VH-VL binders against Uncharacterized protein mtre-1 (mtre-1). Designs and how they scored, part 3

Target 1, 142 residues: Uncharacterized protein mtre-1 (mtre-1), of Caenorhabditis elegans (q09347)
Amino acid sequence: YHQYRELKCSTPTNSIRGGPDRAECHLVLKAEELETGRPVPTGLGCWQEDHDGEEREYCDIVCPKSHTVFISYIDQGHRACFNFITYQVEKRNDEHVLWRSGKCLNSTVNYRIGCKFDDPFETQFKSDNEIFAHLRARARRV

## First folded at step 16 (VH-VL; from s29 with heavy chain E33A S53G)

Design n1
Fold by OpenDDE, look of step 16:
Structure n1 (fold): chain C 142 residues (1-142), chain A 123 residues (1-123), chain B 107 residues (1-107)
Amino acid sequence: as target 1 above (142 residues)
Amino acid sequence: EVQLVESGGDLVQPGGSLRLSCAASGFTFSDYAMNWVRQAPGKGLEWVSFISGYGSYIYYADSVKGRFTISRDNAKKSLYLQMTSLRAEDTAVYYCARESYDFSTDSYAFDIWGQGTLVTVSS
Amino acid sequence: EIVMTQSPATLSVSPGERATLSCRASQSVSSYLAWYQQKPGQAPRRLIYGASTRATGIPARFSGSGSGTEFTLTISSLQSEDFAIYYCQQHNNWPFTFGGGTKVEIK
């Protein structure tokens, strides 16, 4: 079973090299890669952490218990966000998150992420509201 | 061998339209941002347009905004420049140029250039 | 836009002599500055990027320096094949802009 996510991070100036403004991200839930999807309310599911003296912003991509997570799309030629350098998908326990750092934090960037499951994703959450509640709780974690 | 080859240059009248093409070979085309740079006869270089690997980010020089459209077909490894409302001042050799990024130095440059194609706008 | 000003417009140098080319930006471009060489009837060729990094295959006699608003391209000992026009270009701001070029000619 496959699900897709779109993480959309934007700056006021649409900077792709890292500007003065921190990007604001929101997640879109998709059953199929190229569908419009269901947007998650802005401001949910992302938080900041210090990692070895470097600031990172983590976002929950809502793919719990996924055995395989992959980035299906990121625009090439970006000037701040580079895989394994200033962003990466990371597994934390049964959850998957995408972190950004450095100039990527202040850049406009869109990710398309695929998640593979052994069971239908719909069995993990009763509704989108339940997903939103989960993400709200995550956002409160400092 | 890494190579860029422009084509489509022609003589056109003012107000006319023309489409330039740039064929890439020898590298993964979608991994690179591409640019158009032009050079009027006997003049210097002028940046025209930028397009990211998958076309999500596009930028134009003010001199061509609203008239030129940059696009790419990664399956065909091709870059395009659709020019409309052409003016005499658009007369130039048009180069396609690959943009490289060096992470270690956090720097950019046009590392590969085509041979150029001549566009002449004249009545 | 950031205006790039190159000087001198023409530089007459004898073979074997040192050539110094200047490029000035109207505002800081950090180190996002590249130098290109263009010979008659040819496309430009990348020489230097990041203000001071020599591109692969470029002879050691070419060097770049500077940051912010002042940059210099130096040819330590001019060879016959070095007579050409040299352009600087900033990658810091949209739109990208080139200098007007410096023509290096035989004295």
Scores: ipSAE 0.022, ipTM 0.651, lowest interface PAE 5.9, mean pLDDT 92
Fold by ESMFold2, look of step 18:
Structure n1 (fold): chain C 142 residues (1-142), chain A 123 residues (1-123), chain B 107 residues (1-107)
Amino acid sequence: as target 1 above (142 residues)
Amino acid sequence: EVQLVESGGDLVQPGGSLRLSCAASGFTFSDYAMNWVRQAPGKGLEWVSFISGYGSYIYYADSVKGRFTISRDNAKKSLYLQMTSLRAEDTAVYYCARESYDFSTDSYAFDIWGQGTLVTVSS
Amino acid sequence: EIVMTQSPATLSVSPGERATLSCRASQSVSSYLAWYQQKPGQAPRRLIYGASTRATGIPARFSGSGSGTEFTLTISSLQSEDFAIYYCQQHNNWPFTFGGGTKVEIK
């Protein structure tokens, strides 16, 4: 079973070069690769952590219990986002997060993400409101 | 050989429409943001529009916003500029340009330009 | 919008002499500044990017400097093929504006 996500990050001015303003991200939930999708409120499910002196912003991409998560492409206004250097999809227990760091934090970027499950996604979340509640609870834990 | 070739420039009446094309070859088209730049006869360069490698980010100069639409077809390695509500002030040679990025210096330029295609807006 | 102002509009120099072209931004563009050369009837070509980095294949007589709001292109010992119009362009943010150009012509 496949589901898709877009994680869309933009600065307040929609600048496409690194600048002083932090980009804010929102997730778009997609059951099919080419559909328009359903937006998650901006910033919901994202948080900051320090990783060995490096500031990172983590976003839950809502692929719980998926056996495979992949980035099908990345579309950047500013090429400051490099896999395993300034961003990565990371598995934490049964959840997957995408983190960004460095100049990628202040850059516009769109990630297209695929998630593969053994069971339909709907067995884990019955509605978007359940997804939003999950994301609110995650942000409050950190 | 890396190459960009514009086409579709023509004589059109004010208020008319025209679609420009830019054919790319010799490089992986989807890896690059693309731009349109125009130059009125005897005048300087004016940036017109930008589109990211997969089309998620699109920007326009204020002078053309709402009248011009940039698009790309990565399967056909082609960039497009759909122009509507054309005005005499839109008369120019239109260039497509590839945006390059140098990771070591964190800097950008338009490194490959087409030859240009002339759009003339008059009666 | 970031306004890019080039001066002088026209620079008359003899072959073998040094040319200095100025580009000023209305607000900081950091080092997101490129220089292009355009000969009559031709498309522009990239000379300098990142304010000071020479593009591959550009002769060493071309050099760029500056950061923030003030930038300079210097051509040491002008050659016959260097008589052209030169444009600066900022890449800090859209619209990615160009300067008005400096025409370098033979005196």
Scores: ipSAE 0.120, ipTM 0.734, lowest interface PAE 5.8, mean pLDDT 88

## First folded at step 18 (VH-VL; from n1 with heavy chain A33D)

Design w1
Fold by ESMFold2, fold request of step 19:
Structure w1 (fold): chain C 142 residues (1-142), chain A 123 residues (1-123), chain B 107 residues (1-107)
Amino acid sequence: as target 1 above (142 residues)
Amino acid sequence: EVQLVESGGDLVQPGGSLRLSCAASGFTFSDYDMNWVRQAPGKGLEWVSFISGYGSYIYYADSVKGRFTISRDNAKKSLYLQMTSLRAEDTAVYYCARESYDFSTDSYAFDIWGQGTLVTVSS
Amino acid sequence: EIVMTQSPATLSVSPGERATLSCRASQSVSSYLAWYQQKPGQAPRRLIYGASTRATGIPARFSGSGSGTEFTLTISSLQSEDFAIYYCQQHNNWPFTFGGGTKVEIK
């Protein structure tokens, strides 16, 4: 069973490459690859952590208990996002997160993500409101 | 051999339309952002338009916004510029250019250029 | 829009001498600046990117410097093949504008 995600990150003026403005990200939930999808509110499910002195922003991509998560491509207005260097999908317990660091934090970029499950995703959340509640509860755990 | 080849330049009346093509070879086309640059006879270079590797980000010069449309077909390794409402001041040689990015220096340049194709807008 | 201003418009230099070309931006472009060379009937050729990094295959006599709003291209010992028009371009933000060019010609 497949689910798809887009993580869309934008700076206020997405044409400025070297500016100080942090990109704001929102997740788009897709049951099928070609659908428009359902947007998660900007910033919901994202947070910052320090990792060995490096600032990282983590975003929950809402693929809990997925056995396979992959990025099929990224498309960048700013080319500072490199896999395993300034971004990566990482498993935390039963959850999957995407982190960004360095100049990728200030980059306009679109990530297309696929998730594979043993059971239909709908068995975990009956509605988008449950997904949003899950993401709000994560913010409170930080 | 890394190469870009433009085509489709022609003589067109004011208000007319024209479609330029740029064929890429010798490199992975989807890895690179692409641009159109034009040069009027005897004049300098003018950036026209940008498209990211998968087309999510597209920018235009103000002089062409609303009249020109950039697009790409990664399966065919081709870049396009659809031009409409052409004006005399659009007369130029049009180049397609590949933008390279050096991660270690965080810097950009147009490293591969085509030979150019001439567009003439005249009554 | 960031206006890129090159000076002088024409620079007359004897072979073997130093040429210094100026490029100024109307607002900061950080180090997102490239230099190109263009000869008659040819497409531009990349020389310098990141304001100061020489592209592979470009002779050591070419060097670039500057950041922010003021940039220079220096040709330390002009050769006969260096007589051409030189353009700067900023990549900081769209539109990714070029300067008006500096023609380097034989004195």
Scores: ipSAE 0.370, ipTM 0.802, lowest interface PAE 3.0, mean pLDDT 89
Fold by ESMFold2, last read:
Structure w1 (fold): chain C 142 residues (1-142), chain A 123 residues (1-123), chain B 107 residues (1-107)
Amino acid sequence: as target 1 above (142 residues)
Amino acid sequence: EVQLVESGGDLVQPGGSLRLSCAASGFTFSDYDMNWVRQAPGKGLEWVSFISGYGSYIYYADSVKGRFTISRDNAKKSLYLQMTSLRAEDTAVYYCARESYDFSTDSYAFDIWGQGTLVTVSS
Amino acid sequence: EIVMTQSPATLSVSPGERATLSCRASQSVSSYLAWYQQKPGQAPRRLIYGASTRATGIPARFSGSGSGTEFTLTISSLQSEDFAIYYCQQHNNWPFTFGGGTKVEIK
């Protein structure tokens, strides 16, 4: 069973090169790869952590218990976002998150992500409201 | 081997429409952001439009916004500019240009240009 | 929109001499500046990017300098093939504007 995600990040002024303005990201939930999808509120499910003195922003991509997660492509008007250097998909327990760092934090970028499950995704969340509640609960745990 | 070839330039009436094409070869087209640049006869270069490698980010010069639509087809390695509501001031040679990025210097330029296609808007 | 202003509009120079072209930005573009050469009837050719880095295949007589708002292209010993129009372009943010050009012509 497949689910798809877009993580769309843009700066407040819609500038596409690195700069002082932090990009804000929102996740788009897709059951089928080519559909328009259902947007998650901007910033919901994203947070910052320090990693060895480097600031990172992590975003939950809502693929819990997925056995395979992959980025099918990234789309950016620059090259500030590099896999394993300034971004990566990372597994945390049964959850998957995408982090960004460096100039990628202040840059526009769109990630297209696929998730594969052994069971239908709807067995974990019956509605988007459950997904949003999950993301809000993550923020309150810290 | 690395080439961009524009086509579709023509003589067209004011208010008319025209679709420009840019065929890419010799490189992985989807890895590169693409631009249209125009040059009116005897004048300087004017940036027209930008599209990111997979089309998520599209920008236009104010002079063409709402009238021109940039698009790309990565399977056909082609860039397009759909032009509508054409005006005399749109008369120009239209270039497609590939944007390069040098990670070591964090720097950009248009490194590959086509030879251009002429659009003439006249009665 | 970042306005790019080039000066002079035309520059008359004798072969073998030095040419200095100026480009100013209305606000800082850091080092996100490229220089292009365009000969009659041809598409532009990339010369310099990152304000000062020569593109592959560009002769050493071409050099660029500057950062922020003020930039210079220098041709240290002008050759016959260097008589052309030169454009600067900022890549800091869209619209990716060009300067008005400097025509370098034989004196």
Scores: ipSAE 0.062, ipTM 0.703, lowest interface PAE 6.6, mean pLDDT 88
Fold by OpenDDE, last read:
Structure w1 (fold): chain C 142 residues (1-142), chain A 123 residues (1-123), chain B 107 residues (1-107)
Amino acid sequence: as target 1 above (142 residues)
Amino acid sequence: EVQLVESGGDLVQPGGSLRLSCAASGFTFSDYDMNWVRQAPGKGLEWVSFISGYGSYIYYADSVKGRFTISRDNAKKSLYLQMTSLRAEDTAVYYCARESYDFSTDSYAFDIWGQGTLVTVSS
Amino acid sequence: EIVMTQSPATLSVSPGERATLSCRASQSVSSYLAWYQQKPGQAPRRLIYGASTRATGIPARFSGSGSGTEFTLTISSLQSEDFAIYYCQQHNNWPFTFGGGTKVEIK
């Protein structure tokens, strides 16, 4: 079983090199990679943390209990976000998050993320509202 | 040419059933989420139902939930709307609408519309 | 549901004049806002998406702006073919909702 996510992080100037403005992220939920997908309300699912003196922004990609999470796409020619350097997918318990740091925080970047499951995703959440509630709850716990 | 063509509109009595079809051409049907949007005579647009590319996600307006069923056959490039327990207020032109997504701008829209098919519910 | 409110309901404008149409959302829809044009006897046509991006083939006189809860469609110089009903629609939340429409008519 698989699901896809699109994480769209954008700055006002759409800079891919890192500028003065912090990017704002928006998550899109997709069952198939190429379908349109449905957006998560803006402002849900992302939070700030300090990691050894470095600021990171974490976003829940809504792939709980996924055994395999991978980045299937990132903007070609991007100049601020680099895998394992300024962004990475991280597993926390049964959850998966994508963090960004450094210049990537101030850059427009689009991710496509694939998640593989042992069980259908539909068995984990009954509705979009439940997903949204989950994201709100997660943000509050940070 | 990208095109959507609705069919199946008819005159039916309240409580009746009707199945609408939408034939797609000119694009990879399964790559797109599809919608039904209706418009009562002389009124505005009302979203009715959504179905994702492979049918994994389906949504309905509260006004039709439990009565209408959206489905698709990607092999036939067809979208369907099975309507049951029809009411007078269901009278409308029903449009098939393709929803596009621009990944670079994270933008959504109904970019392709059919010409619509008229459903009239009257005793 | 997110209520989309368009104003005015009817806008009387002379050819060549600027037309400004408003669309308000009861809560933030970010930039997930599209504008459609509908002429009598025709299906709606996409004009603007992402609040401010013109669709292919749409004249430059059409422009969209706004984010969050306030949106505007502007026709810089109204042409004869622009007299129609315009609808805004949000793609941010289920259910998708349209505004009530603004009829742009000739003064």
Scores: ipSAE 0.007, ipTM 0.613, lowest interface PAE 10.3, mean pLDDT 92
Fold by OpenDDE, fold request of step 19:
Structure w1 (fold): chain C 142 residues (1-142), chain A 123 residues (1-123), chain B 107 residues (1-107)
Amino acid sequence: as target 1 above (142 residues)
Amino acid sequence: EVQLVESGGDLVQPGGSLRLSCAASGFTFSDYDMNWVRQAPGKGLEWVSFISGYGSYIYYADSVKGRFTISRDNAKKSLYLQMTSLRAEDTAVYYCARESYDFSTDSYAFDIWGQGTLVTVSS
Amino acid sequence: EIVMTQSPATLSVSPGERATLSCRASQSVSSYLAWYQQKPGQAPRRLIYGASTRATGIPARFSGSGSGTEFTLTISSLQSEDFAIYYCQQHNNWPFTFGGGTKVEIK
């Protein structure tokens, strides 16, 4: 079983390379990679952490209990958004998150993410509202 | 020597098609994003299209969307622009331009330009 | 799209004098701005990138400054070979956009 996610991060001016403005991300839930998908309300599921003196922004990609998570596509942005030093998918318990750092935090960029499961994703959440509630409880954007 | 050489410019009628080529030499072609930029006679510069090193990302100006197709063959070190449904306003010298990135200054620029090829659309 | 506005359209300057060219963006492009020089019958040539970094082989009399929405290209002492059209261009938003150009001519 598989699902796809699209994490869309944009600055207020849609700057693709950088600038002083912080990008804000929102998640899109997809069954297939190239479909339109269902958008998650903005401001949910992302938070800031410090990692060895470097700021990272983490976003829940809603792939709980996934055994395989991969990035299938990265849209154009700052060059820093394309190396694993300034972004990564991380597993925390049964959850998966995508974090960004450095100059990528101020860049407009889109990530397509594939998630594979042992059981249908529909068995983990009863509705999109339940997913939204999960993200609200998980973290809120400052 | 690093060089870009455009070819394929010609006189065509409105509604016609034309394919431009850009031959690169002196550098690793696939390491660079490439662009087409055009200049109408006596006018300024207009960005036309962008293609990333391996062709994964492509962008067009609104004025050419749906009519022009940018592509590249890294084995042949060549950039292409397939133009269809040509209009009089497409008349211009077309330049291929390499976009470079400077890590030390975090800066982008078109650092290498070809000499251009003239496309004339007229009835 | 980001509109790049250059002024003046034409600048008349005597040899040896200072030339100041302005470029304004309709919204911030940070420092992702380049300047190009174009002479008649030739392709554009990169002069400045990152708003203020002089390209290799470009004489010291050329300098760039500014950030955000206001940028300036300065030629400290105009030489005979500097009479040309100068364009600014932003690299921070799709579509990439150029200014209308400033023609530097001999006074």
Scores: ipSAE 0.641, ipTM 0.889, lowest interface PAE 0.7, mean pLDDT 94
Fold by ESMFold2, fold request of step 19:
Structure w1 (fold): chain C 142 residues (1-142), chain A 123 residues (1-123), chain B 107 residues (1-107)
Amino acid sequence: as target 1 above (142 residues)
Amino acid sequence: EVQLVESGGDLVQPGGSLRLSCAASGFTFSDYDMNWVRQAPGKGLEWVSFISGYGSYIYYADSVKGRFTISRDNAKKSLYLQMTSLRAEDTAVYYCARESYDFSTDSYAFDIWGQGTLVTVSS
Amino acid sequence: EIVMTQSPATLSVSPGERATLSCRASQSVSSYLAWYQQKPGQAPRRLIYGASTRATGIPARFSGSGSGTEFTLTISSLQSEDFAIYYCQQHNNWPFTFGGGTKVEIK
């Protein structure tokens, strides 16, 4: 069973390289790879952590209990997002998160993500409102 | 051999339309942002348009916005420029250019250029 | 739009001598600055990127410097093949504008 995600990050200017503005990200939920998808509110499911002195922003990509998560590709206005260096998908328990760091935090970028599950995704969330509630509950826990 | 080859340049009347193509070979086309640059006879270089590796980000010079459309087909390793409402000032050699990025220095350049294709707009 | 101004428009120098080309941006472009060489009937060729990094295969006599709004391309000991038009280009923000060019010609 497959689910797809886009994580879309944009600065106010969308095109400035070397600018100070932090990008804001929103997740797009997709049951089929080529559909338009259903947007999650900007910033929901994202938070900051310090990792060994480096600031990172983590975003929950909403692929819980998936056995395989992969990035199909990324597309960038500012190419400061480089896999394993300034971004990566990371597994935390049954959750998958994408983190960004360094100049990638200020970059316009679109991540195309696939997730594979043993069971249909709708067995975990019956509606988008349940997904949003889950993401809001995570924010309160931190 | 890394190569870009433009085609489709022609003599057209004002108000006409023309589609330019750029065929890429010798590199992974989708890994690179692509640009069109033009040069009027005897004049300097003018940036025309940009498209990101998968087409999520597209930008135009003000002089062509609304008249030109950049696109790419990564399966065919091809870049396109659809030109409409052509004017005499659009007369130029049109180059496609690959933009490279060096992560260690955080810097960019157009590292590969095609040979150019001539567009002439006159009655 | 960031305006790139090159000076001089024409630079006459003798072979074996030094040429210094200037490029000024209307606002800071950090080090997002590239230099190109163009000979008649040919496409431009990348020389320098990141203001000061020489591209692979470019002779050591070419060097770039500067940051922010003022940049310099220096060609030490000019060779006969170096007589061409040189352009700077900023990559800081779209439109990714070019300077007007500096023609380096034999004195």
Scores: ipSAE 0.405, ipTM 0.814, lowest interface PAE 2.9, mean pLDDT 90

